# Ledger of designs, part 18: VH-VL binders against Cell division protein ZapC (zapC)

Target 1, 184 residues: Cell division protein ZapC (zapC), of Idiomarina loihiensis (q5qx64)
Amino acid sequence: MESESHWLWLFNTESGKLSVKLSDTDVFDTPYKPSQLVNIHFNEQMMDIEDATTFQIVSETLEAYPADKMPCAPQNAALNATAWCRFGRPQMPQSWHFQKSDISEWPLERRLCELNSGFDQGLFLILDTDDEFATCLLLSEGMQLSAIKSLRQYHVIKVTLNRLLPATVDLALSAQSNWGQQLA
Key: E = the ipSAE of ESMFold2; O = the ipSAE of OpenDDE; V2 = 0.75 times the mean of E and O plus 0.25 times the DockQ between their complexes.

## First folded at step 14 (VH-VL; framework fv_barzolvolimab)

Design y3 (from w4 with light chain G28D; at its last look DockQ between E and O 0.85; V2 from the best seeds 0.83)
Fold by ESMFold2, look of step 14:
Structure y3 (fold): chain C 184 residues (1-184), chain A 122 residues (1-122), chain B 107 residues (1-107)
Amino acid sequence: as target 1 above (184 residues)
Amino acid sequence: QVQLVQSGAEVKKPGASVKLSCKASGYTFTEYYINWVRQAPGKGLEWIARIQPGRGSTYYNEKFQGRATLTADKSTSTAYMQLSSLRSEDTAVYFCARDTPRYWLRGWFDYWGQGTTVTVSS
Amino acid sequence: DIVMTQSPSSLSASVGDRVTITCKASQDISSYVAWYQQKPGKAPKALIYSASTLQSGVPDRFTGSGSGTDFTLTISSLQPEDFADYFCQQHNSYPYTFGGGTKVEIK
């Protein structure tokens, strides 16, 4: 698909909604409020090549997982991930919502993770990592973080690396591959 | 205009250390990763490490862990690489190269310095 | 470490020829391949990233393709200025690794 070469970022100044115009009749709305966004100085702006490439790679990554293992349409996740990578406001860490893990390092190629709040455990797409933090986009349909706070699908939270858990879908695929290889 | 200007050639003895510099201009230094890559005579390219200059966070190729040290000076927009315990096989041209902050596109180098030749000989 | 096996190691071609260079990764790297051109005594210059995205200012006679483990760089209608070494590089995981290079010579 080369459809993203015609895609436009839309920003409605009245509603504060960031969207992607996919065609004359098809518009994808992101869930982000203006307070969560930066660098929006347009009502309409063409996706540049870096946006298009980001969408393509995220889509391909998520499409490689079995469809019944994903809590979302890969294209929808990729559009929101691309939007956040381009326009998302840097966040302060909120690690206190999540239980600690044994993980001290996170491989660059591991693009999914899970976080456990003690109330829920959600599947996340990683949007950024460094040696201290990960910025994570929720793929699951909602996640309770505390008695009074929930995170909506496609919303973003930042945590220290020691809150990341390996994604269940990655562990299952790895286990199947390892056993298949060991038995062969 | 993005530019990375590297320090001049170095001649060192085995066991010594070298500190190379890479001065950036034409962009916001703290927003982009700086990678270090070397090319030995007649050989291909080998990635050493990268630094995020804004935070100073680093990641090293395991082969260089403990020998390579990356630092950055935000006030002068200059990245540094120190390589210790030099051996003759460390003789190479050392490049600094810029990398995007965008996680999903990270790891390819759009601008390179001119290279610094380091010669390690007895 | 992911090994990038590049072929051929060298080739000779005439101006106007189509040239194809291949890289094979030792494991699935999705579309995380970049291609560089390096002329004698100079630093590499980026041509393509993410397997097929052309870097700004690079002529459209350069195209990249592939996913998974097998990747190609194609130069349509070779020009005299295309005499150089070419390298692939995976940018999927640390450590980043490069192919051994392909020397393209004009006959």
Scores: ipSAE 0.729, ipTM 0.866, lowest interface PAE 1.2, mean pLDDT 90
Fold by OpenDDE, look of step 14:
Structure y3 (fold): chain C 184 residues (1-184), chain A 122 residues (1-122), chain B 107 residues (1-107)
Amino acid sequence: as target 1 above (184 residues)
Amino acid sequence: QVQLVQSGAEVKKPGASVKLSCKASGYTFTEYYINWVRQAPGKGLEWIARIQPGRGSTYYNEKFQGRATLTADKSTSTAYMQLSSLRSEDTAVYFCARDTPRYWLRGWFDYWGQGTTVTVSS
Amino acid sequence: DIVMTQSPSSLSASVGDRVTITCKASQDISSYVAWYQQKPGKAPKALIYSASTLQSGVPDRFTGSGSGTDFTLTISSLQPEDFADYFCQQHNSYPYTFGGGTKVEIK
C-alpha cells in the first residue's frame, strides 16, 4: 500500500461520493452521502498529516485483533473512520434504540464498544467522545434496531455513554493477556 | 497564529488559593481543549486537568481532585485554573496547553502558554 | 497511572552527532507517545505526536519510533539549537503522564 502522505481526498459533485485515492489504480469509496458530510469544497485535495496519522492509528488498533474476530477489513474501517473524523457532520443522539449498560465510566483507551438494541448486538468503533456522548461507527455487517429498522456497515450513530458495552474482543484479549502473565 | 498568554507570577501563603488565567487567540476557542500542566523546580512535568471550553466539561487528575477547578470564558477566550489549599509542594511553573479535539489524536499538546510561576511560602 | 521511564537522564554530545533518547511505558500504550523540547525558562515545544508523526515546522532530523511499551526519539545530526531538555509523554489514557526528561548537553 502506498504511503498515506500521497493519498488524495476526492469528492465528485455529480455523484456526491467521497473517495480516497490510494494510488493511480486504487480508489476507495466511502458510503457516506453529501448530507452526512461538511466542509466539502474541493474536487481533489491532498490528505493532511492529521488524517494520515488518524488512519495509521485506527489501522494499527484494528489490526491488533485477530482477523477472524473482526467483521470487517481493518483498512476499510480505518479509511471510513478517517473520512468521518475529517468530514463527518455532527449527529443527533439516538440512544433510545439501545439498552443501558452497567458501566459507570468509559476509559479513554477503550476504542471499541458494543451496543445492544434488544434485537441485535453490534461491534462499533468509537470516533469521538465527550462527557455525555459517544459517536460510533458500525463495524458489524449490519445491526437490527427494531422490527423495521436496521443499520448498515460503517453507519455512524451518536449515543449516550451509558449505552456503551465492552467489546467482546477486548475482553478476550484481556483474558489472554492475564493468562499469559500468570504463566510467565 | 495560535497563542496562549498566561497571567503573571503569583506569591501565596500556605492554605491560600490562586487563580491563573490563559488567554487564547488565533483559533476557535470552543473547539479545542485546554490542559494545565505544572513543573516544579528541577522536576518533570505533571498533568493537572483539562477543560473543553465549548461545553465546560472537565477532567481532573485524581491527585488534584477537589483542589483544582477549571473554568472557561468563551466571550473572552480565556481559560482559568483555581488551585486551593496551597502547599509548599505546589510551588511550580504552571502551563496551559492546547489539545486537539480529534478523538484519535487527543492528549498531546501542540501549543503552550509561556507559563506562570506560583510560589508558596510562609 | 502509567509510568514513563525515560533514559538517559542526561547525555553529552557534539554538533553533528546522532542522539537517541528512549522512553519505556509501564503498560502497552499503542502509539500514543508525544515528544517535547524545552529550553531554559521556556515552555515545552511539541516535536512528535502519535509516536512518529512530526509536528508542523519541526526539522526532519527529529524522528520518533516505537509502539507498545518502547519508544525512541532520534536526532540524526545534532545542531547547536538542539541542546535542551527533552520529554516523552503518553497520551493514551488519563491521567496523562510524562517521562523524567533528558538533558542534552554540549560535549
Scores: ipSAE 0.910, ipTM 0.944, lowest interface PAE 0.5, mean pLDDT 94
ESMFold2 (binder alone), look of step 14: mean pLDDT 91; pTM 0.935

Design y4 (from w4 with heavy chain E31S, light chain K24Q V33L; at its last look DockQ between E and O 0.65; V2 from the best seeds 0.78)
Fold by ESMFold2, look of step 14:
Structure y4 (fold): chain C 184 residues (1-184), chain A 122 residues (1-122), chain B 107 residues (1-107)
Amino acid sequence: as target 1 above (184 residues)
Amino acid sequence: QVQLVQSGAEVKKPGASVKLSCKASGYTFTSYYINWVRQAPGKGLEWIARIQPGRGSTYYNEKFQGRATLTADKSTSTAYMQLSSLRSEDTAVYFCARDTPRYWLRGWFDYWGQGTTVTVSS
Amino acid sequence: DIVMTQSPSSLSASVGDRVTITCQASQGISSYLAWYQQKPGKAPKALIYSASTLQSGVPDRFTGSGSGTDFTLTISSLQPEDFADYFCQQHNSYPYTFGGGTKVEIK
C-alpha cells in the first residue's frame, strides 16, 4: 500500500458517502449513511496524524488474533473504526436489545467484547468507553437483534457496560495461556 | 495555548493532608482526562490517579489505598488532588498532566503542569 | 502492575552522537509506549506516543520504535539541548507505569 501520510478523507456531499483515498487507484468506502455521521463540509481532507495512529493501533490489535478467529479483515475494521471515531455522530444507548451481564467496569486494555441479544451473539470492537457506556462496532458479518431487526457488519451501537461480555476469542486465548503456565 | 498551572509548594507534618490544585486553560477542560503523577527526590515517576472532569469519573493506583482523592471544579477549570495521612515518603514533586480524549490513543500525557513540591517532615 | 525496565541508567555522549535508549515491558503492551524528556527542575515533556508517533513540535531526530515488550528511543544526532533525563511509560493498562529513566550526559 501507499504511505499513510497521503491518505485522504473523501466526502461526496451529494450522496453523503464517506471514503478513504489510500492511493491514486485505491479508495475504501465506509458503510455509514449521512444520518450516522456528523455534518461534513469538505470534499477531501488530509487524514491527520492522530487518525493515522488510530488506524495503526486498531490494525495491530486485530492482527494479533488468529486470522481464523476474526470474522473480518483487520484493515477494513480499522478503517471503519477510524472513520467512526472521527466522524460518527453521538448515539443514544440501545441496551434493551441485549442481555445483562455482571460487569460494572471494563479493563482499559480489553478492546473486544460480545453482546447477546437472545437471538444472536456478536463480536464487537470497542471504539470508546466511559464509566457508564461502551460504543461498539460489529465485527461479525451480521447480528440479529430481535425478530425483525439486525445489525450489519461495521455498524455501531452504544450500550451500558453491564451488557458487555468477554469475547469468546479472548476467553479461549486466556484458557490456553493458563494451561501452558500450569505445565511449568 | 494549553496550560496547566499548579499551586505553590507545601510543607506538612506526618499525618496531615494536602490539597493540590491544577488550573487548566487553552482547551475544553471537561473533554480531557487529568492525571496526577509524582516524583520523589532523585527517583522516577509514579502515576497516582486520573479524573475525567466532565463526568467526575476517577481511577486510582491501588498503592494509594484511598489516601488520594481527585475532584474537579468545572466552573473554574481546576482539578484537585487531596492526599491524606501523609508520610515522609510522600515528599515529592506532584504533577498534573493532561491526556487525549481519543480512546484509542489515551494514557500518555501531552501537557504537564510545572509541579508542586510537597515536603513532609516533623 | 507492568514493570518497565529501561537501559542504560546513564550514558555519556558528545554532540552529534547517535544515542539509543531501550525500554522493556514485563508483559505485552502492544504499541502503547510513550517517551518523555525531563530537564532538572522541570516537568517532563512528551516526545513520542504509541511507540513511534512524534508529538507536535518535536524534532525528527527523535525516533521511537518497537511493539509488544521491546522498545527503543533513538536520537540520530545529539544536540546540546538533548542532554536530559529520558523516561518511557506504558499507557496500555492501569496503573500506568514508567521506566527508571536514562540520564544522557555530555562527555
Scores: ipSAE 0.730, ipTM 0.867, lowest interface PAE 1.1, mean pLDDT 90
Fold by OpenDDE, look of step 14:
Structure y4 (fold): chain C 184 residues (1-184), chain A 122 residues (1-122), chain B 107 residues (1-107)
Amino acid sequence: as target 1 above (184 residues)
Amino acid sequence: QVQLVQSGAEVKKPGASVKLSCKASGYTFTSYYINWVRQAPGKGLEWIARIQPGRGSTYYNEKFQGRATLTADKSTSTAYMQLSSLRSEDTAVYFCARDTPRYWLRGWFDYWGQGTTVTVSS
Amino acid sequence: DIVMTQSPSSLSASVGDRVTITCQASQGISSYLAWYQQKPGKAPKALIYSASTLQSGVPDRFTGSGSGTDFTLTISSLQPEDFADYFCQQHNSYPYTFGGGTKVEIK
């Protein structure tokens, strides 16, 4: 796993940036504002095994999809996802931006979803679910929510489960005899 | 330290119901999931259901749907499982087990109760 | 339901031996596999989760590997306290399911 890599969480109190130090020369910056983060009481902190495992699983999940069908690099998405899972502030639901889906129950094994605002449709990575809500990370480069509002890549939004749509990329994999995906 | 302490052994007749308890300590009870798993004598493990005590939300193995009922008392940090319409095949050791709330790591059990033996015999 | 096929059902080994146990899933479960150790009259003890992540406090002689459908638990050098039953469990989807178990006994 990533335990031997000894990655570090970095938080700069002056700039308000949360970053991951991957190596002496490689630092990844998350796009998240201090107001979006919680439980940050460090300047440097070693990534623990749980975070490393999260990163690995998310990376593996995203890498299973054809690169040309993914709107972002798996590593970047995984790093941001891991960061949010570790430090992300719980979000208030914002389901009103999105059209309802016909799905009554969302299975645990579906890790990707799409949301439709009526203006645009975006691919999301699910970061958390309960019986009512899903916390979703935008993987698409952007998404138009309204005539005047858009989401940027890696924006996190919480929605009711009835807003989730099956990911097109999952449907494609299923069509290619990927029996591991349960889309029905 | 995290601990799950289960209620004592039960002996029941077919058709009866049993209610088992699992008292949790050493962690925030409402933040984690509690799962129930049973093990028949000399056999493997079988997952029954899970509950999120904070919300009271449950998910059941279809095999036990309608017979198993999970509840949780937040005030006492105790999870309960009631199993009705007991059969001889329900004779087993029943475990409660803790499950992480983290979505991407969910579904494995890091801490277990000591188990409760339930014997169903006529 | 996802069927977990564990092999072998039992094996005899000596202290210091390398022991390997396999688990095969009936469908892809990514890396969502856990391993447990169980001693007689005791509850299972978590060893590995997410296929290869060692649970805190577990000796590093235990290693998990694999992804997709095929997984392996390896004990690099069997210790006296390691004679027990071992179970795999998929945590990819509901219902969670376990392997049939492997008894590791002294030769």
Scores: ipSAE 0.913, ipTM 0.944, lowest interface PAE 0.5, mean pLDDT 94
ESMFold2 (binder alone), look of step 14: mean pLDDT 92; pTM 0.938

## First folded at step 16 (VH-VL; framework fv_barzolvolimab)

Design z1 (from y2 with light chain Q24K G28D; at its last look DockQ between E and O 0.80; V2 from the best seeds 0.81)
Fold by OpenDDE, look of step 16:
Structure z1 (fold): chain C 184 residues (1-184), chain A 122 residues (1-122), chain B 107 residues (1-107)
Amino acid sequence: as target 1 above (184 residues)
Amino acid sequence: QVQLVQSGAEVKKPGASVKLSCKASGYTFTEYYINWVRQAPGKGLEWIARIQPGRGNTYYNEKFQGRATLTADKSTSTAYMQLSSLRSEDTAVYFCARDKPRYWLRGWFDYWGQGTTVTVSS
Amino acid sequence: DIVMTQSPSSLSASVGDRVTITCKASQDISSYVAWYQQKPGKAPKALIYSASTLQSGVPDRFTGSGSGTDFTLTISSLQPEDFADYFCQQHNSYPYTFGGGTKVEIK
């Protein structure tokens, strides 16, 4: 999705909504609360090149997957991801009872992951990583964390790397690629 | 203005160690990664390793695993690379380079040091 | 490791010429390619990142394109200061790897 138009960040202090103005008639609202955001002391701000680039790369990444395998529209996810990368408040690691992964090292090129709470499993987009933690954005419509707690789509959480599971969609793509190479 | 200033040229014998420095200025040192890249005479560029100065965490090219050691001093905004067991093949210009902190924009280098020539000869 | 095959290794051009340099990745690296310019005795200078994003301060005569495995750096109108070495680099995965370089010489 090459946006030829100058997108604008919009923050409404009254409603507390962070939005992206895509056109004169198209505004995308993020689900994030002001308390989840930083540096939002503006009404309108031009999206900078880094944000635009982030959006593009995230969109391209998500669009590479079959649409029927993705629980969200790539554009919406990319807009929310870009918004969080720009304005998201650093999160504290959550010690949710996620299933521990057998993966010792998370490769940089894996941009999607899954988390399993024991109640549910969700697909996440990685927004940030370090040697210990990953900041993840929920792509699934929802995820049950406990009997009484759930995450909503595009909710952002920080977890330890040892909780990240390979995304099923990635495994499928890898399998297809390998099969294609073997047949060639 | 972002600047990376590296230490001076080094001449070493095979088997020796060298420690190079890269002093950063003009930005928040702890927010960006520092990478080390070398270039042998007439050759291409080779990535060695990266460090996150804020946390001190490192990642190495397996080719240099065990021989390269990255460190950073936050107080002086200086990154270091030590390379041990030097070989003639290690003769190169060594660069430090800044990497973006944003996850989706990582892995390329927007600012570079001037380079440090390391010569390994008998 | 991802191999970046850069071509050509050298080319001769005149001021005003359109110059094209290509890099082919050994595997799909999405749009994670950067391009650098390097002059003799100097450090590389970033030109492009994420395949097509122009680094701040870089003239718009430099353009990057491509995705997947095939990438291109184009100089629309070569200027005297553009005679240099150029390198591509993948920033998709560790270890980061570079192309072999292209020397752009004056014809």
Scores: ipSAE 0.896, ipTM 0.939, lowest interface PAE 0.5, mean pLDDT 94
Fold by ESMFold2, look of step 16:
Structure z1 (fold): chain C 184 residues (1-184), chain A 122 residues (1-122), chain B 107 residues (1-107)
Amino acid sequence: as target 1 above (184 residues)
Amino acid sequence: QVQLVQSGAEVKKPGASVKLSCKASGYTFTEYYINWVRQAPGKGLEWIARIQPGRGNTYYNEKFQGRATLTADKSTSTAYMQLSSLRSEDTAVYFCARDKPRYWLRGWFDYWGQGTTVTVSS
Amino acid sequence: DIVMTQSPSSLSASVGDRVTITCKASQDISSYVAWYQQKPGKAPKALIYSASTLQSGVPDRFTGSGSGTDFTLTISSLQPEDFADYFCQQHNSYPYTFGGGTKVEIK
């Protein structure tokens, strides 16, 4: 119900490409293949209030972090997150790519996490979670999953909760707050 | 057309159990969480627990852990809450309420059942 | 548990008045506040979620604002049907918690 409410979902029925029309001259392309998306039956559709609200709150969440600590433009991450939340197809978990953590449950308010493949460790935005799984969007520029497989920025992977690690940026902010309080 | 229709009023003695029902219609039952919230006479609202009916997984307010049990029957689109070891302080109207499926918007309740009054008295 | 402190606990107003109700959270909850209207003997009705997003079918005289710890619900021009109890709720963290309520009465 803000400036984002004039945005349009665009769907090319031949290529299966999902995009957001931001203005007459700006179109944002999502990276998702047709097989990753639910069946889409429109060419053009107004972004609804839930989409706009999702975009706004994801943007605000990411913008609260220092820009030099984030591997992505918050607006781009929020657009892709909103697209996936609306049109993403349910994913099969691929937890075997990732090392286990000691986590058995994940606080609702913790929106970022990290995953460690043993080859690489990446920063992710949580798109969805239940008591068993988390669906995660890669914020890092890329992440090697195995000797032959990589995950590209903004792509999505689903894992069991015991693969989630606290995000380094959240731990750093907690440490900075403690130092600030000690000085005050 | 979303509706949550709850079972009728209950009168119980302390120490007893009650099982309340909430029948959902007008949407895909397994796609939305069902929450239970109560309101004691003249008091505010208190969240009890929620269930994801598709998977059956639950999360309880620690105040009710061990006393409240949530279940769901997908074939009848009905959610249930059983509350055991009832006390007079459990006298309240108990509501079921639908939660958003979208994680980033989750936790607020867009549709509520009409409420079931539970009275606990000796 | 996150405590939601709602004020005032009651107020008297006339049709056409501007009414403001506040909630303060005991810790930062981002924009995760919802507002409900409740009339006697009825279930709550959602008005606003995520601090400022208006629920479908709710008149635009209702507005929500705030982030962090301080939130407001404003009714720009009170109507006869708006005399009711109002509750805020945080939906940031489990357990979800509600404010104590504000009764809006006819002056």
Scores: ipSAE 0.741, ipTM 0.861, lowest interface PAE 1.0, mean pLDDT 90
ESMFold2 (binder alone), look of step 16: mean pLDDT 92; pTM 0.942

Design z2 (from y3 with light chain N92K; at its last look DockQ between E and O 0.60; V2 from the best seeds 0.72)
Fold by ESMFold2, look of step 16:
Structure z2 (fold): chain C 184 residues (1-184), chain A 122 residues (1-122), chain B 107 residues (1-107)
Amino acid sequence: as target 1 above (184 residues)
Amino acid sequence: QVQLVQSGAEVKKPGASVKLSCKASGYTFTEYYINWVRQAPGKGLEWIARIQPGRGSTYYNEKFQGRATLTADKSTSTAYMQLSSLRSEDTAVYFCARDTPRYWLRGWFDYWGQGTTVTVSS
Amino acid sequence: DIVMTQSPSSLSASVGDRVTITCKASQDISSYVAWYQQKPGKAPKALIYSASTLQSGVPDRFTGSGSGTDFTLTISSLQPEDFADYFCQQHKSYPYTFGGGTKVEIK
């Protein structure tokens, strides 16, 4: 763990609530139900160096986009992403909610995507991919999946790669390599 | 203690194939990617491919696509790389290396095997 | 492929010297740089990943910095065991690629 990072994982074994203690007065609650998490056998545990580094890299990735184009605070998304990467239970794919694309490969460096349910189109952060599936965390405030089902912000869904669409959000001009394309 | 122990040196003629092994111990073999990297004499490092032993999924450097084949045996915790149609330029030390399971941190190698020298000469 | 241009290719230094090695990526790789130490006849050993995160068991005299395209490995006070080859590696995207290396020799 970084020398100045003392964030703690908190787990209430009675309620099954996973949280991050950021300071003496700040606790960040994750939205995940106990059934979505692996078995957790501690009440309190220091965030390790890999957790802290994951949080930092996810934060940096999201901060490269214009704030007015992002549906969430980068830090909140990064905390939930770090929590899921560490404690999330493997998910069964639910690709049937989403329209197919012609995409057969997804580059490792592409960390954002969109999914289209036919009812709604949401912006997602990719938490993991392999040669068959992507595990995606919803960044949009909410997303209707069907007539009777919605996905809430920061909740996770797994899909086959042929459901992924390129994100429509572009990098901020100061972060983009195309510095000369916009008239000042 | 994490260890990756590789098979012994190989001498081959051009056109032959070689199959190298990498036996893992001290961790759960199926939870970590195994990568293969080579180093020609006096040269830098070149990434070949990686495998996820739990699922058997692979990804190859395009330069080696069609010649390199990665497999894994979960029961013996052993990863394998076969390289076919050997040429003199394939003479190198071949390393296996472990990758982190953390997707957002992936791609760097925290533990390496000792290397296997493959010499290709007539 | 992302090209990693490492400099210098070699340098001579004495115990106690500050040593700086640089690596430049052909495109933006965020913080996805790792640094390795390699001694003759041995496998590389990881020092740093994600540009600045120190690998467990690596001494504090090793420091990584940079983001985007320009990265630096610094050894604040060179020790006898630090004479070796050093390589940078981008781990942003496939294929993973390495710098050409820097040999740090005894002056």
Scores: ipSAE 0.620, ipTM 0.836, lowest interface PAE 1.7, mean pLDDT 89
Fold by OpenDDE, look of step 16:
Structure z2 (fold): chain C 184 residues (1-184), chain A 122 residues (1-122), chain B 107 residues (1-107)
Amino acid sequence: as target 1 above (184 residues)
Amino acid sequence: QVQLVQSGAEVKKPGASVKLSCKASGYTFTEYYINWVRQAPGKGLEWIARIQPGRGSTYYNEKFQGRATLTADKSTSTAYMQLSSLRSEDTAVYFCARDTPRYWLRGWFDYWGQGTTVTVSS
Amino acid sequence: DIVMTQSPSSLSASVGDRVTITCKASQDISSYVAWYQQKPGKAPKALIYSASTLQSGVPDRFTGSGSGTDFTLTISSLQPEDFADYFCQQHKSYPYTFGGGTKVEIK
């Protein structure tokens, strides 16, 4: 999906909603609360080229996966991801007793990951990484963290890298590519 | 305005080490990445390594692993690259270059230093 | 490592000409390609990133296109100041790698 050059960030101070105006008739609402956002001191702001580029790349990344394997629409995920990258407040790392992975080093090209809380497993989009942490956006409809706590779709958490698991969808794609090469 | 100013030309013998500097200004030094890229005479560009000055985290091209060492001084907004065990093949212009901290846009270089010529000869 | 095969290695053109430079990646790199201009004795200058995003201050006669493995830099109308070397670069994964370069010379 191509980003429109005239997309606008909208912030409603009354409702506390951050939205993207895609057209005169199409407005996308993000699920983020004002407390989760920074630099939202505007009513309307033109989306800049970096945001547009971010949207395009995220969309392209997500669209590369089979639709039936993705728990969300690429456009919605990309819009929320772009919104968070632009306005998201830095998160404190959370453990949530996520299972540790056997991965010693996370491949930088992998933009999806899974986390396992012991109660549930969720698919996440990586929004940012450093040498210790990953900021992840939940793509799954929900994820149970404990008996009493759950994450909602597009919720953002920061976790240590050693909690990241390879995404099942990535493994599947890799397997397909290898198979194709072997047949060639 | 964003500027990267590199140290002067170096002439070294084979087996020696060289330490180049890159002084950054016009932006928050600790937020962006600094990359090092070299260009041998008449040749293309070769990426060496990157450093995140805020955390000091580094990543090296395996080709230079063990020979290149990146450091950064936050107080002076200066990045350094030391290259050891110099060979004639290391003769090149060495550039420092800025890389965005944005995860999804990372890996390209919007601002470059003027380059430092390193000549390795007997 | 991802190999970026750039072509042609050199070309001659006149002012006003349309110039096209291509880069092929050895694997799918999505849209993670940057283009640079380099003049003799100078550092590279960023033109385009993410395959098609024009760097601020760069004239719109420069356009980047492509996705996956095939990428193109186009100069719609070559200007005198455009005679230079051009490089593509993948910025998908480490190690970052560059094309071999294209020298755009005056015909």
Scores: ipSAE 0.898, ipTM 0.938, lowest interface PAE 0.5, mean pLDDT 94
ESMFold2 (binder alone), look of step 16: mean pLDDT 92; pTM 0.944

